# Miniprotein binders against p81326, part 48

Target 1, 226 residues: p81326
Amino acid sequence: MLHFGGFIMEINHISKILEKEREEYIRNKVEEYLKQGFSKDDAVNKANQSWRTYIGHRIQDVIYNLLKKFLKDSGLKVTTDKALNNRNLPEELDKVKRLIAINYGEYLFLPDADVIVYKVENNDIKIIAIISVKNSFRERRFETTYWKLKLKESPVTSHIKVFLATPDKDNEISYKCPNGKPKKMRIILEYELDGIYFLKEDFEETEKAKHFGKIVEDIIEISKKL

## First folded at step 16 (miniprotein)

Design mc8
Fold by ESMFold2, fold request of step 18:
Formats: C-alpha cells, sequence, structure tokens
Structure mc8 (fold): chain B 226 residues (1-226), chain A 85 residues (1-85)
C-alpha cells in the first residue's frame, strides 16, 4: 500500500509548495532588511541566506512528521538531531545519542543525522536508520558519506542505514550522466550511501535512488530483519 | 472572494471528507487498510496545522497550498476506504 502511486505523487507536492513560497519569502525579507538600513545588494544576499536556512528547517520538519506518522504502527520511533542536542535529554534519547555517536578519543560527535529512526525491544534500543536532509549541496558535499564510512567501522553501528533525502531542485545529483559525462557527486553518494530519496518526480531512478515515498516501506522492511 | 474565505471553504471540505472516511472505515475488516488510512489522516492533520501556522502569519495564499495538499491526502484515504467497502 505504501508503494501506492498516489502516495508517492502527493509527497512530491511538498517541494513544489516550498518553491512557490520562495518568491514571496525573498521579497518580504528584502523589504525587511532595506527598512533596517542595509544596501539593496546586502539585503538581497541576506534574504537568500535566510531562505536557505528556512527551507532546510522546513523540509526537515515535514520529513520528521511524515516518518513519525507513517512508522508509528510498525513499532518504530523517530527523533531529530535537534532533540538529541537538548540539554535536558530524556534517558531514552540519551541512549539513542550514545548509540550513534562516534568517538574521537576524548571527544564525541554525532554523524550527519537530521532524522533518526529507532525501535525499543525488551528495554533495548536499536538504531535502524539515519536520514540526512539536504536542500542543496553547497558545502561539504560528501559529509554524509564520511559518516556512513565511520559508522561501518564499528560492529555496534555497522548495521545503521544512512539515507539522503533531497528535493534536488537544481538537479545537482538527479542524473548519473546528465551530459554524457559522469556526475561525480551523484555517483559517489549513490555508491556509498544506503539510499537517496528524491522529493520530486524527475530524476534517474536506480536500486538506491528512489522516490521519497518509498522510504517508509524500506525502513519497515529493514526493521523486520533486525 | 478573499484568500481567507477560500481557506475556510477548503477547510470545510476537509472536514466533510474526514467524516466520510470515518463512516466508511467502520465497514472494513482489513486492519492494515485501517492503519494506513489513519496514518494518511494523521499526516493530513499535521499539514492542516502547518497551513494554520501560515494563515496566522498573514500568508493565506501559501496556507491554501498546504491545506489543499492535506485534502489530497484525505482524498487518498477516502479512495482506499471506498475501494475496500
Amino acid sequence: as target 1 above (226 residues)
Amino acid sequence: GSPEEEYRRILEKAKKILEKIKELLKETGDPELEKFAEQLIEFAEYLIRLAEEYLEEGRPKIAIEWLELAVRFLQMALELARKES
């Protein structure tokens, strides 16, 4: 039922709605910054920076809520990196944080894990998957692959699936060979990660590059094998 | 006429669809269908709350876009309930 074509099609409207918002958002922010005394060029630059932050948080929030609703009846729980960075961390989430953290001697870092899916069985926590949500690939394009490789190095984390979710509006990774030449970023991300899930219709589907709507079924099936 | 009036009309449509889905689900004996329909409803309710946020921020045209998406998820749940009843 989760592979139902209507479900996949409607999920792709999320990114379309967000793009419709962009023009109004930028215009309003430019006006706001001009009133604060910024030059026109500075106001435009600040408005675009504001949009990139805003849209990233919005996409992550929508994905979090989607996964939370569609995974709950399969015994799966969902949390976020923001929740794990809270000073007042409940015991359950503290365990989740410890189970995905990577040790660098006396330092402990979380991987690029915007959304985390886990389950609780017999008072034990099992991390199923982490999802990195990227609106664009401006900086540190391969950070998610680094974290996947680090998680693979330990037997306690090697089972964790690492997914990338993206609208990829600018087609930075949508096709493997968009002009007859291999697109390095798409090829490396697809090779190293467990899956890439697109919040749009127009991309090159493969075994690992799929419509975002398929992520729910994939996570459920993975969880049954653990 | 106004975007706010259009929003209210679409919200009333959403409420009617939800009532119809609940009516039809009483007739199904398929627990997995019921679970999926309820998940669609719960996500639609999240989208409605998101739309209300935009409306409260004075952005009714964007609010309508999110509300219409919520209705599409409710219509999907309705279609599933009709197929099995």
Scores: ipSAE 0.816, ipTM 0.922, lowest interface PAE 0.6, mean pLDDT 88
Fold by OpenDDE base, fold request of step 18:
Structure mc8 (fold): chain B 226 residues (1-226), chain A 85 residues (1-85)
Amino acid sequence: as target 1 above (226 residues)
Amino acid sequence: GSPEEEYRRILEKAKKILEKIKELLKETGDPELEKFAEQLIEFAEYLIRLAEEYLEEGRPKIAIEWLELAVRFLQMALELARKES
């Protein structure tokens, strides 16, 4: 129990460290864009946009590696949508790609899948979970929900759990009804998704809304039922 | 010292902790605790690599923060390994 508490606390530091980069990153990017001939206002706006992209990739990478390391001994494999966006895939990853694809008639598209957890048994691949990692909800607030609903529409993908992992730095979804007012985004995300995992302590815990430290155990449990 | 010197000192600390864990894990009797300790180690090693990337980018202060986080994960692994020894 004590070790789990420590683990939870250290997970929270991931987001804190990433946020410490912001000031320096913005300053450097503003300077870069000014040198490129942009106005001060344009440079600031571009720097902020660049930061959102940068920090998003960083947190996704950290979470990917965390899950990869903590799931491997359970016989679970981890990949990403980026890894699947190649023309020449190993057979295993090609199968993974096909098993998460969403049908749009003439086209198959992949859901946004920052992390894909799967197992291989007797040459059969079973997709267990997709984890969307979001640092903030400024844009594409319900994108993960969209993908969950789309995956649910097919018997091929309906079993795939879709989780959201977030530090929720802006406290957009940490509580359902802060000050007695319903937070639509929290309520909808919790309703539609299989779980929300927070890389922070200050949130309303529910059956579906948990600390990120629990995601490994939850995924392992799900994998045993497939 | 310079941020780079501080980084090197913390890195050496991490390496020493890792060595101690590896020594203790050779004597562990609980496979589950050993497994979790190994997972912590592997994640810490990733964080060390991440810290190195920041260092190479000329951002030693942030590199140190990641490295300190890695050390804390290694310390957790060490504590687990000690309980099994």
Scores: ipSAE 0.761, ipTM 0.899, lowest interface PAE 0.6, mean pLDDT 91
Fold by ESMFold2, fold request of step 18:
Structure mc8 (fold): chain B 226 residues (1-226), chain A 85 residues (1-85)
Amino acid sequence: as target 1 above (226 residues)
Amino acid sequence: GSPEEEYRRILEKAKKILEKIKELLKETGDPELEKFAEQLIEFAEYLIRLAEEYLEEGRPKIAIEWLELAVRFLQMALELARKES
């Protein structure tokens, strides 16, 4: 469909808008930290760290709202890791939290699941997919693959699809063999995860590495098989 | 004009597009077209709210970028609505 192609292309503007914001954001934050009494070097470091947190949360919020709007009419619901860490969880979200928890002997922890897609059928909850949003791969490079492997260890969570969503502005995973050599991070992420969805145009597309706009259709198709 | 004037101009354009979409959708019998158009509108409305946050923070130039993206989604919904048979 032509309008679906336009949908995919327009979504890539999200990361472009955020790039235009970066310079102004960092400049303003440096000034703010200088007024708080930090040295110039400390202010710059704090501003850059502030930006990394800010852009990560902004991308996550946009993705959450996109999925919520486009999955609603397919009977799919969307929540976030932040919502699941609330002290006063509604019963439905408490069930979602329990259904994705990973067992570490005497301890239970949630995977890195920035956005969670689930459905409710006959008062029963089925987790469809978990989306990890990564702005940069400088830290936590393989965290998403670790969580996928842990989810595969139990028959009750092994069906959960684990996706990575990223603008990948630094081209850390955009191509399998840049300069003729296999890129370890891209190869392992693509092999272990159920999909990588790029919020940009320029990347090597494969069966599992796709434009982010295709994630809606993919999730709907998966939900019909569960 | 100022960035704030440009923002208001684009917002007025968005409202006009939305009205036109609503008119076209009243006479369609295609429920799948209606659902997708409504989804595009709802996401555009989210983007407009996001743009408004930036405007309130005194960052009208970045607010315009988000508002223009919202208009692109509304234009997509408009094109979809115009394809009724």
Scores: ipSAE 0.815, ipTM 0.920, lowest interface PAE 0.7, mean pLDDT 88
Fold by OpenDDE base, look of step 17:
Order: structure tokens, then C-alpha cells, then sequence
Structure mc8 (fold): chain B 226 residues (1-226), chain A 85 residues (1-85)
């Protein structure tokens, strides 16, 4: 669409705004932990861990709301794994939950699904895509890949597209071969996932690695083929 | 002014832009542009709510940043609405 450039630019600001909180948040948490009797080093470490959790949820919420608004007119619905973590679900969400479940024999478990996109046609639910939102890749590098592979193992879930959305602040997956050295994580994630979407400008673009601004169009296109 | 006063000023600006968009969209002839403008508005409204949460938490500086982002989305919607009129 004609105004895509401006839209892309504003999406990049989302991650920048969230990052502006970091210094203040860390300072406040360090002070809090010091008052609790932790050492300075422990306080700093705990503050950083707290920040990672906090910012992760914030970016997920923003992306969820963005996708919800921009997919609505295409007849697509959006939910989250958090919304599915309830005993009493509406029928629609209960169906969604069942349709993304992974079989482990005696047990069914849900994949990590920060955002779930689906459509309802004639009371039938079709899951279109799962979007994993990662602010950083420190401890969970291939988690999304694992879930993609597991979803492929069943004819019930094999059609579900799995996307990764990230600002990639540490440039862990922005480039395939920076300085001639292959980035294992980028290569594997791009190979295994259906797409990687960046909330930033500075990255190596490929058929699967795109700016986050394109995710809405891509999801809509996929939905038409299902 | 205080951060709180600046927040209020920007909020009023956002509201005025929103009103202008709503007036223009009543006259629009392109359904696709209208839909996209509406989506921008709805997302901007979310960002305004998010800004309010930060303000309530006593974090007016960050609240202002979110509110300014909301205004930019509203401005994009306004530009679309103007092209359709």
C-alpha cells in the first residue's frame, strides 16, 4: 500500500520506545533488591532478569494489539496462548486451543504461541499462523523452531505457519554471514520457520526474512489459500 | 510545562486529529483506504490507552512517547482520509 513506508518507520519506533524504559527500570529494581538485602552484583543480575521478562511481555502485547487491529477487516481473528490458559473457554477459543495442541501420546501440550491468527468459516476454525515474539534470544534460541517442527508432525497442525517477530536488538539473527562467518541461529531459524519479521531496518532481507510491516499482508495472503 | 501538562497538550492534539478524520471519512469513496485509515485509528487508540497506563504508573515521560506515536498514526490516517475526499 502507498503509505507502507511511513507505517514501517512507525513500527520501528515501538521497539525504541520500549528500550527507553530500560535504564530507569533497572535503576529502580536494583535499588529495590538492595533494600531487600541482596549484594550489588546480585541486585544487578536480578534487575536484568526482571527487565527481560517485563519487556518481553510489553512487546508481545503491542504486537498482539497491532495484529488484532490490522487483520480485523480481513475476517481474521487473533488470540494468545495466555487467553487460552483458562478452564472455561468460549467454544471458539476452546476449538482454537485444541487445533494447536501437540500430541505427546498420553498428553497434549500447547506450543508457545504469543499470537495466534485464525479464521472462522461456517463455524469451522482454521488456524493460519502462530507468531512468536522475542525481544532477545539469550536462553531460548531454538524454542520456536522446536514448536514448528512439532506442528509439522501432525496433519492437523502441519499447515500452520510459524513466524518469528523480533527487534533483534543484539543483532543475533539480523545477518546470515556477518564478516564472512555464518550465524548459525539466523540460518537455522530462517530454514525451519516460515518467516522472520524484524521490527528494525538494519537486517539482511530475504524471501523469509522481512520487515515486520509485511507480516499483515503475508498472513492475509496465506489465509486466502487455506 | 510539567510532563503532565505536556501529556495533556498532546492528548488534546490527538483528539482533534481524530475528530477531523471522522469528519473526512464520512465522505470517502475508496473502501480500502477507509479500512486502512480505520485500522490506524484503532491502533492509535490502543496506544493512547497504553500511554494512560504509563501515566497512571507515574511515568509521564514514557507516556508522552507512546502518545506521540499515537499522534503519528492518527496523522497517517488523516492523510489517507484527505486523499479520499
Amino acid sequence: as target 1 above (226 residues)
Amino acid sequence: GSPEEEYRRILEKAKKILEKIKELLKETGDPELEKFAEQLIEFAEYLIRLAEEYLEEGRPKIAIEWLELAVRFLQMALELARKES
Scores: ipSAE 0.796, ipTM 0.911, lowest interface PAE 0.6, mean pLDDT 91
Fold by OpenDDE base, fold request of step 18:
Structure mc8 (fold): chain B 226 residues (1-226), chain A 85 residues (1-85)
Amino acid sequence: as target 1 above (226 residues)
Amino acid sequence: GSPEEEYRRILEKAKKILEKIKELLKETGDPELEKFAEQLIEFAEYLIRLAEEYLEEGRPKIAIEWLELAVRFLQMALELARKES
């Protein structure tokens, strides 16, 4: 129990460190865009957009590496949708790509999959989980839910667990009914997804909403049932 | 000292901790704790690399924070290794 507590606390620092960059990043980008001839308002908007992209990638990379390291000894492999976005894939990754593809009739598309966890057993690949990593929910509130629902529609992908990992800095989904009012986004995400994992301390814990420190154990447990 | 000097001092601390862990892990009898310690080490090593990237970008203060986080993970690994030894 003690080791879990320490681990949990250190995970929370990941997001805190990343957020410390925000003020400086925004200031520098605003200055850059002003020099490019944008108005003050446009510069601020562009800087904020740039920050969202930047911080989103950073947190995804950290979480990817965390999961990669902590799942490795369980025989689990980790990749990303970015790694799959290549014409020349190794056979293993090409199989992974095909096993997460969603059918739209004439077309196959990949779900947004910041982290893909899979195992290789007897030369067969089994997709275990897809983790969507979201720093904030300003632009794509139910995108992960959409992909979960789409994955459920096929027997090929219906077993794939879909998790959301977030620091939820704006407290958009940290609580179900703050002040007695239901937060639709939390309720829907928790209902539709297989789990929500928070990289923070201040959230309403439920069976499906847990601290990110639990995700490794949960994924390992799921992998044993597949 | 300068942020760069502080970074180097913390990095040396991290390296010393890592060496101690590696020595202790050779003596560990519990394979599960050994695995977890190794995972902590590998993640800490990633964080050290991340810190280095920030340092190279001219952001030593943030680099130090990542490096300190790495040290904390290494300390956790060291504590685990010590309990098994």
Scores: ipSAE 0.759, ipTM 0.899, lowest interface PAE 0.6, mean pLDDT 91
Fold by ESMFold2, fold request of step 18:
Structure mc8 (fold): chain B 226 residues (1-226), chain A 85 residues (1-85)
Amino acid sequence: as target 1 above (226 residues)
Amino acid sequence: GSPEEEYRRILEKAKKILEKIKELLKETGDPELEKFAEQLIEFAEYLIRLAEEYLEEGRPKIAIEWLELAVRFLQMALELARKES
């Protein structure tokens, strides 16, 4: 159907809106910090830091709501790391949390899973995929890959697909060989992860590196095999 | 006109499109297409709620951007409904 092509186009428009919001957000935050007595340089640095936190949460929220709406009628449910870290955790979400936790001897830790897709069949919960949302790769460049490798170590979690979703506005992983030389981050992320989904138009598309709008169909197809 | 006036005009456009989609979907014979159209509507409704948050925060220009995106998803649902009616 032609609607998948249009769907991808409109989803990529999300990144354009976020870029327009950035300009207004930064301006407003700089004025706030200047009123607090910071120098111009400090105000700009603080505004950019504030933006990175804000935009990460905004992208995650949009992705969560998109997946929730488009996966609902396929029997798939969606939750977030924030929901799993609440003190008053419903039984269903408590089970989801336990099913993605990784054992480190006497300690139990959650992977960095911003959005989690699962299904419920006869009171049995099966985790389908986790999505890591990355706006920038300046720090902890391969943390998503680490969590994929840890999940692969156990038969209980080895089926879980690990996806990366990113606008990648600075082209840190958009191309495999941008100047004829392999880009280490892109090559390793694509090799180890089950998929990379870009919230923009311009990147090198492969079987694992795709437009974000394709993630819905991919998750549905994976769920049918489980 | 003011950004708030522009927001209201676009919101009325969104409501008209939604009404037309609902009318056309009564005549569909394709349940999977109807299901996808409803998903597009539900996501557009989320985007409208998001736009309202920005409006309440006194940021109507960004609110308009999210509202226009919601209209684009509603237009996609309208096109699907027209193909089947």
Scores: ipSAE 0.809, ipTM 0.920, lowest interface PAE 0.7, mean pLDDT 88

Design mc8
Fold by OpenDDE base, fold request of step 18:
Structure mc8 (fold): chain B 226 residues (1-226), chain A 85 residues (1-85)
Amino acid sequence: as target 1 above (226 residues)
Amino acid sequence: GSPEEEYRRILEKAKKILEKIKELLKETGDPELEKFAEQLIEFAEYLIRLAEEYLEEGRPKIAIEWLELAVRFLQMALELARKES
């Protein structure tokens, strides 16, 4: 129990460390864009956009590696949608790719899947969970929900749990009804997704909204039922 | 000292903690705690690599922050290993 507290606290530092890069990153990018001939306002806007992309990838990578290490001993494997975007996949990953594909009639497309958790049993792949990692909700607010709903439409993918992991820096989904006003995004995401996991301390905890430190245990538990 | 010197100091600290953990884990009797300690170590090792990437990019201040986080995970592993001895 005590060890979980420390673990939880250290997870919160991940986002804090990433945010420390912001000022330097923005400054450098602004200078770069100014040299390219952009106006100051355009340079700032582009720098901020670049930062959002950059930090989003960084947090995804850290969370991916965290889950990879902490799920390994349970016999669970992790991959990413990026790793599946290859013409030459090993058989295992090719199976993973096929098992998360969403049918659009003539076409199959992959959901956004920052982390894909799966197990191999008797040479069969079972997809356990997809984790979407969002640093901010400025873009694609309900995209994860869309993918969850699409995955539910097929018996092949309906069992796949979809989780959202976020530091929620802007407090967009940390509370359901702050100051008596319902937060639409929190309510919808919590309702539609299988869970929301926060890389922060200050949030409204519910059965489905938990600290990120609990995600490993939850995934392992789900994996035992599949 | 320079940020690079501080980085090296913290890295050395991390290595020393890692060695202590390895020594203690040889004597551990609880398989679950051992596994968790190993997971913490592996994640810390990832963070050390991440810190190194930042250092190579010429960003020693951020590298230090990641390295300090790695040290904290190693310290958690060490505490677990001590409780099992």
Scores: ipSAE 0.761, ipTM 0.899, lowest interface PAE 0.6, mean pLDDT 91
Fold by ESMFold2, look of step 17:
Structure mc8 (fold): chain B 226 residues (1-226), chain A 85 residues (1-85)
Amino acid sequence: as target 1 above (226 residues)
Amino acid sequence: GSPEEEYRRILEKAKKILEKIKELLKETGDPELEKFAEQLIEFAEYLIRLAEEYLEEGRPKIAIEWLELAVRFLQMALELARKES
């Protein structure tokens, strides 16, 4: 891509904006919880939890819109788990939903798939990639790897690339061996997933751990092989 | 000046850049560069709408940050359009 280095740099700026918002949000939430009678320690913990939930929605929306704009001219379509959970699905999306569903005997569930990329060729839908967006790894640490392993169990879904996108502000998975000690979460996520895409500058880059701005080119290249 | 004045100034800058890009894209000879420039514009327009949401919620400081990011994407599109014209 022309000017690709600049594209990566500007996308990483998203996480910087989110950090600037965090200060104001946390301050306001702590004050709100203190008014409700919580202790200072409880108010701070609740405010941080609230922030992680709030900002997760924002990051997911930005990523969805980014992928939708930059992939559409490559014949790739983008949808979300929210759209797939509507009762009145268009036929195309109903097919997408069925193609990513995981069978648990008599039960059928969707994986953790915040954003789904697919293509349509001659009424044949091919799921290209699922992107899980994580703001924090405090809860549901390995949920994405579980879903990747389940998708690998069926010939219908085994080709689907499973990516994780994260700002990883607290460096929970940014390095494999910080201070010479293996970080279990980073090592397992990188081993099991098809890629981890960081919305920040500082992380240990590997074949599978990349700047988020690389995701567009990677998805396009994968789609050409299918 | 005020955050509202700063927001307005940056928005006018964004509009001027967009006008220049549209003018230059009429003269492009590379469909792939034109396509990428248009993708940058569309994402910048999304970012402007996001900035407007923050402004309407009474958070102009954060709105300015998103608007400035939109300008950065427009500047990339402008650079591409100038390269081709």
Scores: ipSAE 0.797, ipTM 0.919, lowest interface PAE 0.7, mean pLDDT 88

